# Designs tried in a protein design chat: VHH binders against UPF0282 protein Pars_1056. Part 29

Target 1, 306 residues: UPF0282 protein Pars_1056, of Pyrobaculum arsenaticum (a4wjr7)
Amino acid sequence: MEILPVGEESLGVRSMCLYVETRDVRILFDAGVSLAPRRFGLPPHPRELERARSVRGEIVRLAQQADIITVSHYHRDHFTPWYPSVYMATDGETYKKVYGGKKVLMKSPADLNWSQRRRHYGLAKALQEAGAKAVYADGGEWRIGGTVIRASPPLWHGPAGSKTGRVIAFAVSDGEERLVFVPDVEGPVEPEPVAFLEEVKPTVVVVGGPPTYLGWELERALQRLTEIIDIGPHTLVLAHHLLRDLAWREKIEAVLQRAEKRGVRVATYAGLLGRKDELLEAMRRDLYAAEPAAAQPAEEGIDEGD
Key: E = the ipSAE of ESMFold2; O = the ipSAE of OpenDDE; V2 = 0.75 times the mean of E and O plus 0.25 times the DockQ between their complexes.

## First folded at step 16 (VHH; framework vhh_3k1k_2)

Design x83 (from x78 with T56L; at its last look DockQ between E and O 0.95; V2 from the best seeds 0.00; counts 0 for: grease 25 > 24.2)
Fold by ESMFold2, look of step 16:
Structure x83 (fold): chain B 306 residues (1-306), chain A 121 residues (1-121)
Amino acid sequence: as target 1 above (306 residues)
Amino acid sequence: QVQLVESGGALVQPGGSLRLSCAASGFTFSEYGMRWYRQAPGKEREWVAGISRGGLYTSYADSVRGRFTISRDDARNTVYLQMNSLKPEDTAVYYCAAYYYDESGKYYDYWGQGTQVTVSS
C-alpha cells in the first residue's frame, strides 16, 4: 500500500487530501483545499495563496490517476467546488478535471442541515455534469481484487448533537495494511470513531485532531487519542484542525508520550513526506511581519465548515 | 527610546560583497519581524528581504533572490543583510525596519535612517 499525503495544514493549507494506492485500486480521499479567509484579523498571505495553488495542482494530477474519490462530508476543504475560488484555487472547470468519469463515494445527505444540503445539492449536480458515478457510501463496503474499502456509518463532527453535523470515515485494507481515514472528528471526542477503529484494527490511522487553537477543553480528545494508540496501529497521523495551532505538541504531550511507549509512530502529513511542518495559517502574523502583502482580493466563497 | 541604526554601507565594485548590519534598541527585538528596504535615486522605496521572529521564515524580492541573505542574532538585537554578486542596480540607500502584528491584525513599525550602498567601478 502506497500512502501519499497531498494537502494538510502541515503542508501550508486547510485540507486532509490523501492519496492511497493498492495493487488493485487508487483512491483519492477528500479532494479539497482551502485557506482561512481571516486569521488573526488578516486575510491569507500571498505565500499561502501560492501554496494553495500548488496543492490544487497536485490534487488535480492525482485525481486524474485515481479510480475512486471520496467526499467524507460537505465542508469545502474536503471537496472540489464547481465554481472559481481564489482561496480554494479553482477555476470554473477544475471540478470536471477532478471528478470527470470517476466513481465518487460520498456521504449521504439524509442528516444534513440546510447549508450542507445546499452544498450537497450543488456538488451532486456538478458531479452529474462531469460524468462522475456518485454513490452514497454510508456504511457500505466494496471489494476490488484483494482490496476492501469500507465506509463507516455517520460519525459526529465533534460532540454529539453539534450543528457541525456528521462525517463518514473510510477504511482500506489490502490484506497487509489497514488504513482508516477519519476526518473532522475533532479529536475524536465521541466514542463512535474509536469503536469503528477497534472493529477494523487498523495499522495506520489518519485522524482529524482536536481544534486546540480554539481554546476548548481537551481532556476527552486526549482520552480518545490514547484509546486509538492502544488499538496498536504502527502509525498514527494527527492531522487537520490540530495543526492550526503552533503549540499543538505541548497541548497533546501526554498522547505523544503514550505513543512513544507503545511504539506507535506519530506523524503529520509533512512528517510522512520527510519534511518539516509548514503551518502557514498559524504563522500568518509572522509571514506578514517578514514580507509585505499587496492588496488582497475580495472575499469569496468562504470555507465555513472549518 | 526605539532606535534602529544601519551600518556597513560602502562603495564597492560590481561583483563584490557587502554585509549590512542593523542594531536595535528600545523594544523587544525577539518579538519583531525584521525587513530590509532600499530606495534608489528617483525610485520608490522597495522591500528587499524579510525575516520573521525566531527566523522561521525568510523571504526575498525576486531581484535579489540567490544573491542576498537575511539573518538575525537575537542575543545582539541585530539583523544582517549579506549582499553578494553586487550589481550597479543594487545602488541605493538601505533601510532596516521592524514589524510587529498584534492578534487583531494591526501592525506597528520602526525604521532606521538608512545606509548608502554604491556599486560602481
Scores: ipSAE 0.738, ipTM 0.931, lowest interface PAE 1.0, mean pLDDT 91
Fold by OpenDDE, look of step 16:
Structure x83 (fold): chain B 306 residues (1-306), chain A 121 residues (1-121)
Amino acid sequence: as target 1 above (306 residues)
Amino acid sequence: QVQLVESGGALVQPGGSLRLSCAASGFTFSEYGMRWYRQAPGKEREWVAGISRGGLYTSYADSVRGRFTISRDDARNTVYLQMNSLKPEDTAVYYCAAYYYDESGKYYDYWGQGTQVTVSS
């Protein structure tokens, strides 16, 4: 199994895009990228915009190679929209380049909140126009050669009942590695993601960590992360909300210590690439302080719950 | 009282090197990003380089990238600009500036009086 980080907070954008290749199949997880319209009262710095464009290019490139593209849920940073967006680095054709003719495993609309429902509707139509084969993936399983892909039941985006809604996780097993992609569970906070991991018994876990900068449900998240470590993957990849905090390492020190004690490698997307973390959003104030930025047109529309 | 005092400006030959210093006082230096600007005669002031708090981020204008290096010593409340491979086009008054953005996006800035750098054969 080859694992290639594509977009993530440690790579300077809002994303969890991950490319996975087995002997049998190539999968692009959550082919999206976005920038926070405001952080610390500031719009994206030009350096962030540049990074978004770069990551979008990589997404498009890898999408050409992918057999399957997944959509874990319908936040902007997890799929490619059908409309132009500066903050998502898309034009009106980008979604065709990404999804055109592809098999798309995507979250069922059955339990979506209002915001995700709206985005789902638009995306579903766009996928049809692009000639994509969309499949609602919740609880599903697919075998391709010696590779098994499994989708979780609906999970919560953070705490149960959250306004952010629901997500699904994906597991890929190729007989040697078992990777579980667990996006936007904000820790996790709830036990259901952990239960899914316990069932799959992953060797590699990719998880959307807790938003430590918000201070919400941190204790529960830390507990769940500890439980994940105790499952015994050789690698735990921490991503997304957690890395929107410059001080995230200090705030989860106990978890990191546990991982060390258990012999679990903890990595970021950037770390997997042998790169330093570039938490550009978290550093937005710092970017502006160091480098003057020209006023950029503001893109309207705040992704609720990102 | 807030003060930024630049030093190190001189006359040098093309290909030469200079190191500028800016000593800060009267504010919490470590919390501020620091920038170097320059203004040549008859030209607008232009940004040259910047360094964020703690040195987490550095950036350079295209015209000086690879030749200039910005650094900071928070213990000494000083920011530096190492200038190598100087060109006549680098002739200008160089200014040090401190920038801070609060959590609401409001910013504060302080400026020095500048130091003259002349590159001439």
Scores: ipSAE 0.898, ipTM 0.971, lowest interface PAE 0.4, mean pLDDT 95
ESMFold2 (binder alone), look of step 16: mean pLDDT 89; pTM 0.894

Design x84 (from x78 with T56Q; at its last look DockQ between E and O 0.96; V2 from the best seeds 0.84)
Fold by OpenDDE, look of step 16:
Parts: C-alpha cells; sequence; structure tokens
Structure x84 (fold): chain B 306 residues (1-306), chain A 121 residues (1-121)
C-alpha cells in the first residue's frame, strides 16, 4: 500500500485529501481544499491562496490517476465544488477534471443536516453532468482484487447531535496494510469511530483530531485517541481541526506520550512526506505580521462547522 | 518607550555584503513579527523581508530573494538583515519595523529611523 498525503492543515490548507494506492486500486480520499474566509478576523493571506492553488493542482493531477474518489461528507474542504471559488482554488471545470468518469463513493444524503444537504444536492447534479458513477457508500463494502474497501455507518462530526452533521469513514485493506480514514470526527469525541476501528484493526489510522483551539470536548477526545492508540496501529496520523492550533502538541501531550509508550508512530500529513508542518491558517497572524498583504475580496459562503 | 534602532549601514562596492541590525526595546519583541523596508531617493518605501514571531516563517521581496536573509535573536531583541551580492539598486535607507496582529485582526506597528546603505563603485 502506498499512502500519499495531498492536502491538509499541516500542508497549509483545510483538507484531508489522501491518495492511497494498492496493487488493485487507486483511491483519492476527499478531494477538496479550502481556506477559512476569516481567522483571527483576517482573510486568507496571499501565501495561503498560493498554497491552495498548489494543493488543488496536486488534487487534479492525482484524480487523473485515481480509480475511485471518495466524499466522506459535504463540507467544502472535502470535495471539489462545481463552481468557481478563490478559496477552494476552483473554476467551473475543475470538478470535471476531478470527478469526470470516476467512481465516486460518497456519503448518503439520508441523515444530512441542512448545509450538507444543500451541498450534496449540488454535487450530485454536478457528478451526473461529469459522467461520474456515484454510489452512496454508508455501511458498504467493495472488493477489488485483493483489496477491500469498507465504509463506516454514519458517524458524528464531533459530539453526537452536532450541527456539523454526519460523516463516514473508509477502510482499505490490501492484505498487508489496513488503513482507516476517519475524517472530521473531532477527536473522535464519540465512541462509534473507535468501534469501527476496533472492528477493522487498522495498521494505519488517519483521524481528524480535536479542535483544541475551541476548547470543547477535549477530555473526551483525548480519551478516544488513547483508545485508538491502544488498538495498536503502527501509525497514527493526526490531522485537520487539531492542526488549526499552533499549540496542539502541548494540548495533547498525554496522547503523544501514550503513543510513544505503545510504540505507535504519530505523524502529520507533512510528517509523512518528511516535511515540516506548515500550519498556515493557524499562523495567519504571523503571516500578516511578517509579510504585508493587500486586502483581497472576501468570498462568501463560510462553511458551517469548519 | 518603544525604540527600534537600525545599524550597520555603510558604503560598499557592488558585489559586497552588509549585515544590518535592528535593536528593539520598550515592547515584547518576541511577540512581534519583524520587517525590513527600504526607501531609495525619489521612490516609495518598499517591503524587503519579513520574519514571523519565533522565526518559523520568512519571506522576501522578489528583488532580494536569494541575496538577503532575515533572522532574529529574541534573546537580544534584535532582527538582522544579511545582504549579499549587493547591487547599486539596493542603495536606500533601510528601516526596521515591528508588527503585531491581535486575535481580532487589529495590528500594531513600530518603526525605526533607518540606516543608510549605499552601493557604489
Amino acid sequence: as target 1 above (306 residues)
Amino acid sequence: QVQLVESGGALVQPGGSLRLSCAASGFTFSEYGMRWYRQAPGKEREWVAGISRGGQYTSYADSVRGRFTISRDDARNTVYLQMNSLKPEDTAVYYCAAYYYDESGKYYDYWGQGTQVTVSS
């Protein structure tokens, strides 16, 4: 199994885009990228915009190679929209380049909140126009050669009942590695993601960590992360909301210590690439402090729950 | 009282090197990003280089990239600009500035009085 980080907070953007290749199949997880319209009262710095464009280019490139593209849920940083967006680095054709003719495993719309429903509706139509083969993936399983892809039942985006809505996770097994992609569970907070991991027995876990900068549900998240470590993957990849906090390492020190004790490698997307973390959003104030930036037009449509 | 004092400006030959220093006092230096600006006669002041708090992020104007290096020593409350491969076009008064953006996006800035750099044969 080859695992290639594509977009993530540690790579300077809002994303969890991950490319996975087995002997049998190539999968691009959550082919999205976005920038926070405001952080610390500031719009994206030009350096962030540049990074978004760069990551979008990589997404498009890898999408050409992918057999399957997944959409875990319908936040902007997890799929490619059908409309132009500066903060998502898209034009009116980008979604065709990404999804055109592809098999798309995507979250069922059955339990979506209002915001995700709206985005789902638009994306579903766009996928049809692009000639994509969309499949609602919740609880599904697919075998391709010696590779098995499994989608979780609906999980919560954070705590149960959250306004952020629901997500699904994906597991890929190729007989040697078992990777589980667990986006935007904010820790996890709830036990359901952990239960899914316990069932799959992953060797590699990619998880959307807790938003430590918001300060809620941290204790529960830390507990769940500890439980994930105790499952015994050789690698735990921490991503997304957690890395929107410059002080995230300090705030999860107990988890890091547990991982060390258990011999679990903890990595960021950047770390997997042998790169230093570049938490550009978290550093937005620092970017502006170091490099003057002209005011950019604000883009409307703040993603709820991001 | 807040003070930024630049030093190191001199007359040098083309291809030469200089190291500018800016010593800060009267504020929490480590919390500020630092910038170098320059202003040539008859021209507008232009941004040259910047370094974030902690030094994790550095950036340069295209005109000086690869030749200039910005660095900081928080223990000494000093920011530096190493200037290599100097050109006549680099002749200007160089200013040090400190910038801080609060969590609401409001910024605060302090400026030095500048130091003269002249590159001439």
Scores: ipSAE 0.887, ipTM 0.968, lowest interface PAE 0.4, mean pLDDT 95
Fold by ESMFold2, look of step 16:
Structure x84 (fold): chain B 306 residues (1-306), chain A 121 residues (1-121)
Amino acid sequence: as target 1 above (306 residues)
Amino acid sequence: QVQLVESGGALVQPGGSLRLSCAASGFTFSEYGMRWYRQAPGKEREWVAGISRGGQYTSYADSVRGRFTISRDDARNTVYLQMNSLKPEDTAVYYCAAYYYDESGKYYDYWGQGTQVTVSS
């Protein structure tokens, strides 16, 4: 199994895009990238814009190689929009390059709020226009040669009942490695993501960590992360919302110490690539202080609350 | 009282090197990003290089990339600009500036008085 990080906050953008290849299938998880339209009262810095364009280029390149693309939920940093956007680095034709002719495993809209249903409707139409073969994946299983792909039932995006809605996780097994992609569970905080992981018994876990930058109490998330470590993957990738905070390591120090004791490698996407974290959104004030920004493009209606 | 004092400006041959210093006082230097600007005769002041708080991010104008290096020493409240492979086009008054952005996106800046760099045979 080959695992290639594509986009994430440690790589300078909002994303969880991950490329996975087995001997039987090539999967691009959540082909999205975005930038926060406002953080610390500031729009994206030019360096963030440059990074989003670079990541978008890699998403397009890898999507063309992929057999399957996932949509875990309907937040814009998890799929490619059908319209032009500076902050998502699209030109209105980009979605055809990403989804054209692909099998798309996507979250069912049945349990979405109205806003998320609207995004689903728009994406579904765009997928049809691109000639994609879309399937609602919740709870499903697919066998391709010796590779098994499984989607979880709906999981809460944060605490149960959260207005951020629900997501699905994906597990992929090639007989030797078992990777589980668990986006936007904010820790997790609820027990169901851990229960899914216990069923799969993963060797690699990629999980959207708690949004420590919001200043919330972390007690439940730290407990869940400890439970994940105790399942015994060889690698735990802590991703996404966690990495919007420059002080993230200190805030989860107990989890890191337990991982070390249990021999579990903890990494970011940048760490998997042997690179240092580049948390550009969290550094936005520092970017502006060091380098002046020229005229900015008009603010877009990008949803910050994903 | 806030002060930023540049030093190290000199007359130098094309291809030569020069190191500028900017000593800061009267504010918490370690909380500010630091920048170098320059202003050639008859031209507008232009940004040359910058370094973030803590030194995590450095950036350069295209015209100086690969030739100039910015650094900071927070213990001495000083920012430096190492200038190599100097060209006549680098002739300018060089200014040090300190920038801070608050949580609302408002910025505050302080400026030095400048030091003259002249690159000529």
Scores: ipSAE 0.710, ipTM 0.919, lowest interface PAE 1.2, mean pLDDT 92
ESMFold2 (binder alone), look of step 16: mean pLDDT 88; pTM 0.888

Design x85 (from x78 with K106R; at its last look DockQ between E and O 0.97; V2 from the best seeds 0.86)
Fold by ESMFold2, look of step 16:
Structure x85 (fold): chain B 306 residues (1-306), chain A 121 residues (1-121)
Amino acid sequence: as target 1 above (306 residues)
Amino acid sequence: QVQLVESGGALVQPGGSLRLSCAASGFTFSEYGMRWYRQAPGKEREWVAGISRGGTYTSYADSVRGRFTISRDDARNTVYLQMNSLKPEDTAVYYCAAYYYDESGRYYDYWGQGTQVTVSS
């Protein structure tokens, strides 16, 4: 199994895009990238904009090689929009290059909140226009040669009842490795993501960690991460919201210590690539202080529907 | 009272090297980003290089990338600009500046008085 990190906060953008290849199938998880329109009162720095364009280029290239693309949920950093955006590095035709002719395993709209349902409608229309073969994946299973792909039932994006809605996770097994992609569970906080992982017994876990930069109480998230470590993957990738905080390692130190005791490697996407973390959003004030920014185009209102 | 005092400017032959220093006082140096600017006669002041607090991010104008290196010594409240492979077009008054961005996105800056660098044969 080949695992290629594509986009994540440790690589300088908002994303969880991950490319996975088995002998039987090539999968691009969540082909999205974005930048925070405002952080610390500041728009994206030019270096963030350069990084988003670079990541978007890689997403397009890998999407063209992929057999299957996923949409775990309908937040803009997890799919390619059908409209132009500076912060998502699209030109309005980009979605056809990403999704054209592809099998797309996507979250069902049946249990979405209103805002995600609108985005689903727009994306579903765009997928049809691009000639994609969309399938609602919740709870499903697909066998391709010796590779099995499973999708979880809907999981909370954070605490149960959160207005951020629900996501689905994906498990991929090629008989030797079992990778589970668990986006945007913000920890996890709820027990259901851990129950899914216990069922799969993964060798690699990629999970959206808790948003420590928001000052949330972390007790439940730390407990869940400990439970995941105790399942015994050889690698735990901590991603996404966690990496919007420069002090993230300090805030989850107990989890890191337990992982070391259990022989579980903890990594970011940058760490998997042998690079240092480049948490550009978290460093936005530092970027501006060191390097002046030219006036930036205003990001116009975004058409997220239709 | 905030002070930024540049030193090290000199007359140098093309291809030579200089190291500029900027000594800071009157503020918490370790919390500020530091920048070097330069202004040639008859030209607008231009940004040359910058370094974040903690020294973890550095950046350079395209015209100096690979030739100049910015660094900081927080124990001595000093920022440096190592200038190698100097060219006549590097001739300018070089200014040190300190920048702080608050959580609302407003910035505050302090400036030195400048030090003259002249590159000519």
Scores: ipSAE 0.747, ipTM 0.929, lowest interface PAE 1.1, mean pLDDT 92
Fold by OpenDDE, look of step 16:
Structure x85 (fold): chain B 306 residues (1-306), chain A 121 residues (1-121)
Amino acid sequence: as target 1 above (306 residues)
Amino acid sequence: QVQLVESGGALVQPGGSLRLSCAASGFTFSEYGMRWYRQAPGKEREWVAGISRGGTYTSYADSVRGRFTISRDDARNTVYLQMNSLKPEDTAVYYCAAYYYDESGRYYDYWGQGTQVTVSS
């Protein structure tokens, strides 16, 4: 199994885009990228915009190679929209380049909140126009050669009942590695993601960590992360909301210590690439302080729950 | 009282090197990003280089990239600009500035009086 980080907070953008290749199949997880319209009262710095464009280019490139593209849920940083966006680095054709003719495993619309429903509707139509083969993936399983892909039942985006809505996780097993992609569970907070991991028994876990900068549900998240470590993957990849906090390492020190004790490698997307973390959003004030920014056109539309 | 004092400006030959220093006082230096600007006669002031708090991020204008290096010593409340491979076009008054953005996006800035750098044969 080859695992290639594509977009993530540690790579300077809002994303969890991950490329996975087995002997049998190539999968691009959550082919999206976005920038927070405001952080610390500031719009994206030009350096962030540049990074978004770069990551989008990589997404498009890898999408050409992918057999399957997944959409875990319908936040902007997890799929490619059908419309132009500066903060998502898209034009009116980008979604065709990404999804055109591809098999798309995507979250069922059955339990979506209002915001995700709206985005789902638009994306579903766009996928049809692009000639994509969309499949609602919740609870599904697919075998391709010696590779098994499994989608979780609906999980919560954070705590149960959250306005952020629901997500699904994906597991890929190729007989040697078992990777589980667990986006935007904010820790996890709830036990259901952990239960899914316990069932799959992953060797590699990619998880959307807790938003430590918001300060809620941290204790529960830390507990769940500890439980994940105790499952015994050789690698735990921490991503997304957690890495929107410059002080995230300090705030999850107990988890890091547990991982060390259990011999679990903890990595960021950047770390997997042998790179230093570049938490550009979290550093937005620092970017502005160091480098003057020219006025950029504002893009409206805040992704609820991001 | 807030004070930024630049030093190190001099007359040098093309291809030469200089190191500018800016000593800060009267504010929490470590919390501020630091910038170097320059202004040549008859031209507008232009940004040259910047360094974030803690030095985690550095950036340079295209005109000086690869030749200039910005650094900081928080223990000494000083920011530096190492200038190598100097060109006549680098002739200007160089200014040190401190910038801080609060959590609401408001910013505060302080400026030095500048130091003259002249590159000439």
Scores: ipSAE 0.893, ipTM 0.968, lowest interface PAE 0.4, mean pLDDT 95
ESMFold2 (binder alone), look of step 16: mean pLDDT 89; pTM 0.890

Design x86 (from x78 with E103M; at its last look DockQ between E and O 0.75; V2 from the best seeds 0.00; counts 0 for: pae E 15.2 > 2, grease 25.9 > 24.2)
Fold by OpenDDE, look of step 16:
Structure x86 (fold): chain B 306 residues (1-306), chain A 121 residues (1-121)
Amino acid sequence: as target 1 above (306 residues)
Amino acid sequence: QVQLVESGGALVQPGGSLRLSCAASGFTFSEYGMRWYRQAPGKEREWVAGISRGGTYTSYADSVRGRFTISRDDARNTVYLQMNSLKPEDTAVYYCAAYYYDMSGKYYDYWGQGTQVTVSS
């Protein structure tokens, strides 16, 4: 199994895009990228915009190679929209380049909140126009050669009942590695993601960590992360909300110590690439302080906190 | 009282090197990003280089990239600009500036009086 980080907070953007290749299949997980319209009262710095464009280019490139593209849920940083967006680095054709003719495993709309429902509707239509083969993936399983792909039942985006809605996780097993992609569970906070991991018994876990900068549900998240470590993967990849906090390492020190004690490698997307973390959003104030930014037109829209 | 005092400006030959220093006082230096600017005669002031708090991010204007290096010593409340491979076009008054953005996006800035750098054969 080859695992290639594509977009993530440690790579300077909001994303969890991950490319996975087995002997049998190539999968692009959550082919999205976005920038927070406002952080610390500031719009994206030009350096962030540049990074978004770069990551988008890589997404498009890898999408050409992918057999399957997944959409875990319908936040803007997890899929490619059908409309132009500066903060998502898309034009009106980008979604065709990404999804055109592809098999798309995507979250069922059955339990979506209003915001995700709206985005799902738009994306579903766009996928049809692009000639994509969309499949609602919740709880599903697919075998391709010696590779097995599983999707979890619906999970919560953070705590149960959250307004952020639901997500699904994916597991890929090729007989050697078992990778589980667990996006935006904010820790996890709830036990259901852990239960899915316990069932799959992953060798590699990619998880959306807790938003430590918000301060809520941290204790529960830390507990769940500890439980994940105790499952015994050789690698735990921490991503997304957690890395929107410059001080994330200090805030989860106990988890890191547990991982060390258990012999679990903890990595970021950047770390997997042998790169230094570049938490550009978290550093937005720092970027502006160091490098003057020209006024850029603001993209209309509300930061929904995805 | 807030003060930024630049030093190290001199007359040098093309291809030469200089190191500028900016000593800060009167504010919490470690919390500020630091920038170097320059202004040549008859030209507008231009940004040259910047370094974030803690030095985690550095950036340079295209005209000086690969030749200039910005660094900081928080213990000494000083920011530096190492200038190598100097060109006549680098002749200007160089200014040090401190920038801080609060959590709401409001910023504060302080400026030095500048130091003259002249590159001439």
Scores: ipSAE 0.897, ipTM 0.969, lowest interface PAE 0.4, mean pLDDT 95
Fold by ESMFold2, look of step 16:
Structure x86 (fold): chain B 306 residues (1-306), chain A 121 residues (1-121)
Amino acid sequence: as target 1 above (306 residues)
Amino acid sequence: QVQLVESGGALVQPGGSLRLSCAASGFTFSEYGMRWYRQAPGKEREWVAGISRGGTYTSYADSVRGRFTISRDDARNTVYLQMNSLKPEDTAVYYCAAYYYDMSGKYYDYWGQGTQVTVSS
C-alpha cells in the first residue's frame, strides 16, 4: 500500500487530503484545501497562499490518477468547490478536473447541519455536471479485487451535538495494511470513532486531532488517543485541527510518551514525507513579523466557520 | 522610551565578515519580532532579514540568503546580523527594527539610527 500525504496543516494549509494506492485501486481522500480567512486578526500570509496553490496543483494531478475520490463531509477544506476561490486555489473549471468521470464516495446529506447541507447541494449539482458517479457512502462497503473499502456510520465532528455537524471515516484494507482515515473528529472526543477503529484493527490510523488552539479541555481527547495507541497500529498520524497550535506536542505529551512505550510511530503528514512541520497558519503572526506584507482583503464568499 | 542602537558597522574588504548588533531598551524585547534593513546611497531602504519572537522563524532577502544569518539573544535584548562573504553591493547603512502585530492585526514598529557598513574593493 502506497500512502502519499497531499495536504495538511503540517504542510502549510488546512486540509487532510491523502492519496492511497493499492494494487487494485487508487483513492484520493478528501480532495480539498483551504486557508483560514482570519487567524490572530490577520488574513492568510502570501506564503500560505503560495502553499495552497502548490497543494491544489498536486490535488488536481493525483485526482487524474485516482479511481475513487471521497468527501467525508462538507467543510471547505475537504472537497473541491465548483467556483473560483483564492483561498482554495480554484478556478471555475478545477472541480471538473478533480471529479470528472470519477466514482465519488460521499457523506449522506440526511443528517447535515445547514451550512453543510448548502455545500452538499452545490457540490452534488457540480458532480452531476462533471459526470461523476456519486454514491452516499455512510456505513457502506466496496470490494475491488483484493482491496476492501469501508465507510463508518456518521460520527460527530467534535462533541456530540456540535454545530460543526457529522463526518464519516473510511477504512482501506489490501490484505497487508489496514489504513483508517478519520477526519475532523477533534481528538476524537466521542467513543464511536474509537469503537470503529477497534472493529477494524488498523495498522495505520490517520486522525484529525483536537483543536487545542481553541483553548479546549483536553482530558477526553487524550484518553481517546491513548485508547487508539493501545489498539496497536504501527503508525498513528495526528493531523488537522491539532496542528493549528504551535504548542501541540507539549499539550499531548502523555500521548507521545505512551506511543513511544508501545512502539507506535507518531507522525504528521510532513513527518511521513521526511520534512519538518511547517505550521504556517499557527505561525501567521511570525510570518508577517519576519516577512512583512500588506493585509489582504478577505476573500468574498468564504465561510469563516467550519 | 523605546531605543534601538545598532553597532558593529565597519570598513571591510570584499569576501570579509562582519557581525552587527542591535541593543534594545524601553520595551519587552521578547514579545517583538526583529528585522534588519539597509539603505545604500540613492536607493530605497530594503528589507534584509527577519526573525520572529523567540526565534521560531527566520527569513532573508534573496540577495543575502546563504551569506547572512540573523539571530537573537533575548537575555541580552539584542539581535545580531552575521554577514559573511561581503560584496561591494552590501555597502549601506544597516537599520534594526522591532515590530509587533497585536491581536487585532494592528502594526507597530520602532527603528534604530543605523550603522554604516562599507565593503571596498
Scores: ipSAE 0.000, ipTM 0.193, lowest interface PAE 15.2, mean pLDDT 87
ESMFold2 (binder alone), look of step 16: mean pLDDT 89; pTM 0.895

